# Ledger of designs, part 20: VHH binders against Uncharacterized protein C6orf62 (C6orf62)

Target 1, 229 residues: Uncharacterized protein C6orf62 (C6orf62), of Homo sapiens (Human) (q9gzu0)
Amino acid sequence: MGDPNSRKKQALNRLRAQLRKKKESLADQFDFKMYIAFVFKEKKKKSALFEVSEVIPVMTNNYEENILKGVRDSSYSLESSLELLQKDVVQLHAPRYQSMRRDVIGCTQEMDFILWPRNDIEKIVCLLFSRWKESDEPFRPVQAKFEFHHGDYEKQFLHVLSRKDKTGIVVNNPNQSVFLFIDRQHLQTPKNKATIFKLCSICLYLPQEQLTHWAVGTIEDHLRPYMPE
Below, E stands for the ipSAE of ESMFold2; O stands for the ipSAE of OpenDDE; V2 stands for 0.75 times the mean of E and O plus 0.25 times the DockQ between their complexes.

## First folded at step 12 (VHH)

Design v5 (from q10 with S54E D109E; framework vhh_6qgx_2; at its last look DockQ between E and O 0.06; V2 from the best seeds 0.00; counts 0 for: pae E 14.9 > 2, placed apart)
Fold by ESMFold2, look of step 12:
Structure v5 (fold): chain B 229 residues (1-229), chain A 124 residues (1-124)
Amino acid sequence: as target 1 above (229 residues)
Amino acid sequence: QVQLVESGGGLVQAGGSLRLSCAASGRTFSSYVMAWFRRAPGKEREFVAAISWEGGITFYTDSVKGRFTISRDHAKNTVSLQMNSLRPEDTAVYYCAAGETYSYLFGSESYEYWGQGTRVTVSA
């Protein structure tokens, strides 16, 4: 007898094969919602919470190439990206996100979010929810961990600063579930020169087998730790 | 030469509101960080708020979060500070500053251009 996970994996693989015959992707069978929380080191400081306006699923890695084809200059993030390109994954792109914070300017505008230089962020948390397309059921949290700790991306940014290339980069977290697309901007005055790394977009890498795995709870339950008051 | 001119200061009762404005003239500010600093009597200038001109990203010192809002108007080449729920400890001369560097965003040494200041007095 096969175990439940083996049977589920076989059923998912059969579905993938059928979708390829119809020229459809598995990810196209789902609706997604995604939120991004920038968690601050200071415990009393509420997270900066953003809602992704449209989650764009991609079954190929063309998005990375099209956006950042001049950016293959971070040797270990590039190598990690190449390893993921050889895996059977769904890419969930978040090119645009808007603040959910009512009481500050920019809550209703797209914002460039500066990740460096700064030292007040502990981690980036992405909260992903899905449902079958055309379902009237509520969105449920996808069973996956999407966190990118400050130290992990800062190390990659510092590595990039030692090189001559002054374009943007793609960096990933250690478990390769979160990819940050970063614009490298050089600000120069007659007296000073500074480099900043601005977050352009986020991509979540979700193994295809996880598309049908949901954790317990509602959107409200999972957002509550990051919501103001 | 870049010139910064603050306006909107004055006397206000505790709990009240004021809106400070900083008009910038000279070259374009598309890559600048604009900031407000304040100096209370007998103290050093301290960071209040900053905004990246191009992207509109904002930064605030802890004591003003939720009460003050920094914003920019590209058409008028101005930056503003909306100050709500004012307290006597907000009493200070408020300075507008501009710089093209992010090295020490919260330190006054990172800003090359400064206004003359506008006085805000919050009465008990």
Scores: ipSAE 0.000, ipTM 0.109, lowest interface PAE 14.9, mean pLDDT 72
Fold by OpenDDE, look of step 12:
Structure v5 (fold): chain B 229 residues (1-229), chain A 124 residues (1-124)
Amino acid sequence: as target 1 above (229 residues)
Amino acid sequence: QVQLVESGGGLVQAGGSLRLSCAASGRTFSSYVMAWFRRAPGKEREFVAAISWEGGITFYTDSVKGRFTISRDHAKNTVSLQMNSLRPEDTAVYYCAAGETYSYLFGSESYEYWGQGTRVTVSA
């Protein structure tokens, strides 16, 4: 009789197999929480922290074209991209988020965060937590790193800036785990013209096998570094 | 309610410099986009400069680019406008403004709170 860990793994594999037959996602067996931190370069400013209203899991690779585009643009390797496309990846969509900071009124509306032009952000960090549905257990941190550095999305913005107006701008980090859906807005007066990129939504990519990989600690423990003192 | 009080205006010769300051009181200063507007005699109020709530984004009207710098001090709840290389056409009453949203930085309608203004006169 295999060790308890082995038994658990086998049980999960069986469950996955059953769900596949039903065309259901393992992700559907979980509740999710997600937080988004915009980490500023200035340490004293801490982070702008946002809570996602709801996390929507999707199993389809709806953004395959974006991944392949990254390959074409030499942003990502073909090998890594193919690997990602072959994997059973869960998409975790964050369509709405709200500020956890009471002192930031302008950011309390749905998905109203300007990403560019600005140079005060170091990176975007997404924290993902999950638990089994219908369990009384606390949410646990998913053992995955979701970071998008300023330099990585800025270069993509600059590239898009030189192109004609396209609707539905999507940018992603080098490891293709974080996808940002961006709205480009043109602010124009007779005397002034500016282009801004606003975050509309976020999608995280997680291999299905990692859904049961939890780190230690509570939600509070993991949010603490991003919270104002 | 937010109160804004401008200071630093005065008479200066062309080519000179002034530093305007706006002190904010009431709600948390960091919640607002801050801007400077100006109204010259016989002209409509116009956008001069704006700074985001975190100070990472700045915008300027074309005529002041390279000469004016907007900044903010969260600790002091102030926004400043450093004006260098002043010109007679910069003569105006300068107004500090605060808004809660990023909807349209250049429009006066986006700003809910206004100061009383400080007069800047640039002589030839």
Scores: ipSAE 0.006, ipTM 0.270, lowest interface PAE 10.1, mean pLDDT 81
ESMFold2 (binder alone), look of step 12: mean pLDDT 84; pTM 0.870

Design v6 (from u6 with S31D L105T; framework vhh_nb_b201; at its last fold request DockQ between E and O 0.04; V2 from the best seeds 0.00; counts 0 for: pae E 14.0 > 2, placed apart)
Fold by ESMFold2, look of step 12:
Structure v6 (fold): chain B 229 residues (1-229), chain A 124 residues (1-124)
Amino acid sequence: as target 1 above (229 residues)
Amino acid sequence: QVQLQESGGGLVQAGGSLRLSCAASGFTFSDYYMGWYRQAPGKEREFVAWITDSGSTYYADSVKGRFTISRDNAKNTVYLQMNSLKPEDTAVYYCARGGDTAMETPWEDYFDYWGQGTQVTVSS
């Protein structure tokens, strides 16, 4: 009798009421799957695709403590964490991810992907899927865009190169939906000393109301553009 | 074999100018970012300037407005025009190769392509 959008909106409102009784974030009521694709500029080269081993939502009602813990553990900078605290959003942290392809050079271990210096990447795409926690339903793609083009994060890296800063750096895409936590590393080799920026972890920003807005298609449908033929 | 060879260093009076050149060979120059770093005695190597494959430039705050990086892809050469030199600019200046479009090179070898350096000495 109700249309699907009305039923979903009513379910969301009822869930919000229950969460207020329990002082829990809406994000805690979902399971997530996330994939990270590094899209190459060369059209015939398929993306470097990674699966996130665990997506960690940050609860709104204990938001400051979780951010401070992340700073304490050297996961991201205090300045960027304070800006995140002022937004009415859910943060989805991806601290661990593994390559789904063994033949991509530069992927030696978890969270070991070099972002700079290099110029073969067009953009980073994060693919986010969710379902109600403890349900048997399949994961569905969240209706949101998570893209970070190479030119946008490179500009931020080039800005910091004049510094002797050895601490972590956080950069965000223009619409502030993707945050990259970066380790500035000085590589010592038998030949020389070089500076690189490695991706440490990714955090996605998602408005809470988007958690029940799903796009059509399966995980396979949405991954297909980034997978081998 | 990748090679970067700096030239144009020397002794100059404060307020003077120098132009550094870096001749590159052994790779497709136009595909790479190029840059300059410098190292003063007893200090860590520090960033001076970068120029991207598309020609965009960026500078350290300490040299902004005084130094200009440029590239000539036909000659496989990157330049650093240094104006209004100060004694604090005294250092060995290194040409560096930044990024490429392929990651087939072993990770540890990717970041070894620096020149031998050229000495710049600015007297008071």
Scores: ipSAE 0.006, ipTM 0.325, lowest interface PAE 9.6, mean pLDDT 73
Fold by OpenDDE, fold request of step 20:
Structure v6 (fold): chain B 229 residues (1-229), chain A 124 residues (1-124)
Amino acid sequence: as target 1 above (229 residues)
Amino acid sequence: QVQLQESGGGLVQAGGSLRLSCAASGFTFSDYYMGWYRQAPGKEREFVAWITDSGSTYYADSVKGRFTISRDNAKNTVYLQMNSLKPEDTAVYYCARGGDTAMETPWEDYFDYWGQGTQVTVSS
């Protein structure tokens, strides 16, 4: 009788096989929670923490057109995109996020976050948690790192600035694990024009195999570094 | 106190080159955007170039390919290499520090400190 871990793995593989036959994703068997932290360069400045209202899992192949669109927009290379499309990856979409301000009772306002122009952000960190559906178990942290450094998305923003014909843009981190859907806004004043990039939504890419790879700790444990004192 | 001091301006012939420098003090230089603006007599101040804290650069169309903005964080200095200068480039050039917060304002308003400027004159 194989190691309990082996049995679990086998069971998971069987489940995956069954789901494949049904054209379903393993991700569909999970509930997800996601948090977004905007980490500032100033260490004394508390991170801006947001909770995602709903996480929507989608297989990568379902968004092939969007990925290819990103290629066309020079957000990422064709080769890398094709590679990604060939991978058994699930997209975890976060279309909405809300501020996690504990200090303000009742202010759960859905706010778009301005990403540019600003120089105070070090990186965007996404924390992903999951549990099996219909489980009373607590959410567990998915053992994956989702970070997007300011310099990386800024470079892409600047590239897009020269392209005035595009309002919606998608940028991704070098590892292609974090995709930011950005709304470009033009502000016209009597004296000047300004461009602003706002974060509309986030999408995380996760190999399906990693869906069951959990780290230790609670949601609170993992949020603690980003929470206001 | 935040201070910006430009230098390197002067008189040059068309086709010539100048290198402007802006020495910064009174703040953590490496954390801020830096930019160059210019103002010709009787004209409004116009954007020339800016460089982010990460080193990304952006240029006005009028100077693209001719001017290069760079920074040396160790020296707290931002530079503007100006090549292929034209009479139209004649202006007072100002160094500016970018803000540290997101602003929904024109780019010029994003910059919160300015130097005194250095005169650049390009003769025909």
Scores: ipSAE 0.495, ipTM 0.794, lowest interface PAE 1.3, mean pLDDT 85
ESMFold2 (binder alone), look of step 12: mean pLDDT 82; pTM 0.840
OpenDDE, look of step 12: ipSAE 0.396; ipTM 0.744
ESMFold2, look of step 13: ipSAE 0.006; ipTM 0.330
ESMFold2 (binder alone), look of step 13: mean pLDDT 83; pTM 0.841
OpenDDE, look of step 13: ipSAE 0.230; ipTM 0.621
ESMFold2, look of step 16: ipSAE 0.005; ipTM 0.318
ESMFold2 (binder alone), look of step 16: mean pLDDT 83; pTM 0.842
OpenDDE, look of step 16: ipSAE 0.025; ipTM 0.491
ESMFold2, fold request of step 20: ipSAE 0.000, 0.000, 0.000; ipTM 0.104, 0.262, 0.212
ESMFold2 (binder alone), fold request of step 20: mean pLDDT 83, 83, 83; pTM 0.848, 0.847, 0.846
OpenDDE, fold request of step 20: ipSAE 0.007, 0.237; ipTM 0.254, 0.649

## First folded at step 13 (VHH)

Design w1 (from v6 with G98Y; framework vhh_nb_b201; at its last look DockQ between E and O 0.08; V2 from the best seeds 0.00; counts 0 for: pae E 9.8 > 2, placed apart)
Fold by ESMFold2, look of step 13:
Structure w1 (fold): chain B 229 residues (1-229), chain A 124 residues (1-124)
Amino acid sequence: as target 1 above (229 residues)
Amino acid sequence: QVQLQESGGGLVQAGGSLRLSCAASGFTFSDYYMGWYRQAPGKEREFVAWITDSGSTYYADSVKGRFTISRDNAKNTVYLQMNSLKPEDTAVYYCARYGDTAMETPWEDYFDYWGQGTQVTVSS
């Protein structure tokens, strides 16, 4: 107490208490629905459409310790982690999904989608809907656009190929609203050996105030372009 | 039947040049990413170069500025021009096709075809 290090520790403790208090944030007051479409380059092909089984909201401002631990124990860059700490955003994690194609037997499964190398995807589109928790009102589309075009994530994958990383990587779209968590695998089969990038989870970021701003239309209206026939 | 046949390997003096070719058949060549990998004795297979279906290229740091990947879609052929060769470039070089995967299943084997390889040996 009274020395400079003691005063800094007290200031940090007050900040930690504020962050813990804000764990009960605005995001905790909403229910979410989220869909993921992998849009093909060929217009006649219907998108591969998935419904997220669990949308897990997290406020970054309330979870400083978890973000810092991610930097220490994973491949997250310090620069990306600093940007996360500066934002008052809700993170919406989507690790598990169910195919909207009813001829697929699987129910709920961990996301594990080979994203590269392949040449048939134009973009990944995420559709986010929300409503006040405990409400019987219909879900409404959040007024935000979540797209990650193939060229944008491919360039990032190609850039990291020269790295000797054995941990996962994280890539984001230009406006930093969609984050892809990627597992780099060197798979060897009896026939072939190759390097692939698998999508393990998606995280959407949006400013906290956008939780109360909705676009027009229903879930059906917004899913129609991606719907299987 | 997909086939990839490498050629152009051999013994070359340090500082020399060599051009590898990979003739492809049994598929629509222009639709696929193609790449070169190499494996030295006792080491893991490592990335050398990629060329996308749109012609974008990428190289491992160890070969950047010395090697050039290219493709000729009319001849269904991928090339690797190797200049300023070093003894460390000694390896078996493999041509590879990367391509299709199951659209919605995370457990599908997403590996395509590899050639049998061609030996490149760089003498001091």
Scores: ipSAE 0.006, ipTM 0.325, lowest interface PAE 9.8, mean pLDDT 73
Fold by OpenDDE, look of step 13:
Structure w1 (fold): chain B 229 residues (1-229), chain A 124 residues (1-124)
Amino acid sequence: as target 1 above (229 residues)
Amino acid sequence: QVQLQESGGGLVQAGGSLRLSCAASGFTFSDYYMGWYRQAPGKEREFVAWITDSGSTYYADSVKGRFTISRDNAKNTVYLQMNSLKPEDTAVYYCARYGDTAMETPWEDYFDYWGQGTQVTVSS
């Protein structure tokens, strides 16, 4: 008789297999919380921390058009995209997020974050927490790293900047774990032009087998480095 | 009460320089993006430059390389150094605050406060 851990793993694998046949995601069995931290290059500057209003788990194939659009925009390779679409990966979509600034009374507004042009951001960090649905247990940190360094998305922005009339821009980090949905806005008059890129939504990609890989600690423990004063 | 007051405008010859200042009060200046716009007679208001709370800057193509936006948080002031001025730069220049936080998009729709403007005239 296998050890209890082995039995649990086997049970989970059976569940995954069943869900796959039904074209369902194991992620549908979890509740999620997500936070987004914008870490600045200046160490003295506190990170901008946002809480996601709702995390929506979706199978990768449901976002095929968006992924392929990014390919068309040369944000990432077709080969990598096809590989990703074929993997047993869940997308965790974060369509809206709000500031966790405590120094502003009533700061409950959903915000778009400006990513470009600016040079003060070091990286974007996403923190994902989950628990089984209908559980009274606390949320646990998912043991996965979701980071997007400024150099990686800036390079992609510069590439997109040269193209005209592109909307719904998608950029991804090198390991394809974080996808940023970007809105390009033009501050243009007949005499001058300026362009900005703002973050509209984030999508995390997580292998389904990692959904039950939890780290130790509470939400507070993991947010502490990014918490505003 | 939030207040923005521009100064430093005037008449200058082509090729000359001016430095505009915008004094801010009534809010935590260091937490906000600040920007400059300008409006020539009979023309639409146009973007000139903006600066983030952390000091990152961006310029309109028409002024890039000639204008410099900066800020002094200790003085609650944003500046616009204008070099190599051209007659086309003649306009009323406005200082503006962006949104409720430094996180909002620097678009006109997100501006919540404007100064009264200062006139800049560049003669040929």
Scores: ipSAE 0.016, ipTM 0.373, lowest interface PAE 5.8, mean pLDDT 80
ESMFold2 (binder alone), look of step 13: mean pLDDT 82; pTM 0.834

Design w2 (from v6 with G98L; framework vhh_nb_b201; at its last look DockQ between E and O 0.07; V2 from the best seeds 0.00; counts 0 for: pae E 9.8 > 2, placed apart)
Fold by OpenDDE, look of step 13:
Structure w2 (fold): chain B 229 residues (1-229), chain A 124 residues (1-124)
Amino acid sequence: as target 1 above (229 residues)
Amino acid sequence: QVQLQESGGGLVQAGGSLRLSCAASGFTFSDYYMGWYRQAPGKEREFVAWITDSGSTYYADSVKGRFTISRDNAKNTVYLQMNSLKPEDTAVYYCARLGDTAMETPWEDYFDYWGQGTQVTVSS
């Protein structure tokens, strides 16, 4: 007779298996909250914190075209992509996010974030929280690390810069947990060329088995390091 | 009300230098990206340079190495130092503020406020 925790785990695994057969995601049984922090290199500069309006869980197979597009753009390897597509992973899409800046009137506006050209960003940090649907329990932090360092996406941007005709850029971090959807804007005139990369949306990749791996603390506790004054 | 006012333009000989200033008011200057554009007669407005709130800069290829954009948040002013000026640099120079970055808007719409411009003329 396994300990209560073992029993719960087994029950969850059975549920997951059933859902898999139905091509459904365990993530559909959760409510999610997500925050995006842009951490700056300058320590005195407060992070830009955004709250995701809606987190949309999607099965990995539904996102195959976008993943393969990234492969075509040499953002990541085909082998890694195929491996990812075969994994029981849920995609958590953040299509829109709002600024949490309290010092600016209208901070509730949905904004895209410019990632390039700029050199002041150290990393992008995504914080994911979840709870069971129809639960009165507070949201709990998902015990997963979602970070994207500037060096990793900048390298990919530079590579894409050489390709003038590409729209809809997808870049990923080395561990393939964070995917950035980038809009390329050309400020090109006949005499001048300028390019800007704007973050349009983020997608987190989380193994389904990790959906119930929660850390301790409240949303506030985890946002505190990134919270604007 | 948001206002941008350019100054510092004038006539200069080729190889000379000018420093343009743009005084901003009516908004929290330090929170916004600022940029410079220019328009020559009969030509389209073209990008020159921009600077982020944190001081990161980007330049058009045509001015790279010759022009420097900077900002003084205490003075609510953005500058454009123009060195090694060429006749091709002759244009009206405009200061612009980068506003809300909405996905559905064209890039040009990101610059929501513009100055009246200052004339720069470079003689041969």
Scores: ipSAE 0.014, ipTM 0.304, lowest interface PAE 7.1, mean pLDDT 79
Fold by ESMFold2, look of step 13:
Structure w2 (fold): chain B 229 residues (1-229), chain A 124 residues (1-124)
Amino acid sequence: as target 1 above (229 residues)
Amino acid sequence: QVQLQESGGGLVQAGGSLRLSCAASGFTFSDYYMGWYRQAPGKEREFVAWITDSGSTYYADSVKGRFTISRDNAKNTVYLQMNSLKPEDTAVYYCARLGDTAMETPWEDYFDYWGQGTQVTVSS
């Protein structure tokens, strides 16, 4: 019978060696599905749920230079990004996503993605599912927590407001598993002026070894708490 | 109806202090972020300070360390304590409620509710 964890570890190590030999990441061997839920503070209100149209895995070595270059002008967020660039980590980019609400036909990005100022969102939750490429098997949820609570990203947004010369913004949750790419924009009318922060895209960071750590249940089972009725 | 009423403005000498108050009505005050903005003659309105519904505060660099925003949810009032005032602080100060932006609401329907403003004049 043996020890399933020991056999899994040995299989993972052999797979990693083969992938490095083929110059591919472990992430290239999976299909992904990803969902983004904006969870409201009001308990009776169901989440605003979005499906990511394409999950783009990025190896850290292929984009290291671009990440470092892009954050040199934003001193307060560089340190967390730099720490992750030196780990065996995969980045899963979600540049485009669409509402799962039946009464919205297209993506309403500008109308649906303002993160601040607002006080009705509790947190952002990303749900990541994977399966081996070319498999007939259903997608399984990856065992990793991808939550970014409103208080945590608001704190970072408020810091950005104190830096008048800051434009592009990357913020991360405390455990550095979720990165939000944010545009600072101004709403200007004849009567008022306000600064808003819009979500452009999301990137999930996790060690490549976690891609084969699955929880039980189907996509439907794990989406149910966030599904609109 | 949402109403915001500022008070406490006036003429003060450089180095002096003022406390601005903003009385709010017509909404659940404790649920909303509140802020102060100011507008000098011929200039665009600029941010001064915000306070969140949980009490976290944020300040413009030009006032950090001199101004303190606070709120009293029992009195539905937000305050701006202004110390070490400088002539460059001369402006009309506006209290603002940051609007409720729902995921399904277009941003063009988002409104900042503003008070009428209170004049602060700092003399040299």
Scores: ipSAE 0.006, ipTM 0.302, lowest interface PAE 9.8, mean pLDDT 73
ESMFold2 (binder alone), look of step 13: mean pLDDT 81; pTM 0.823

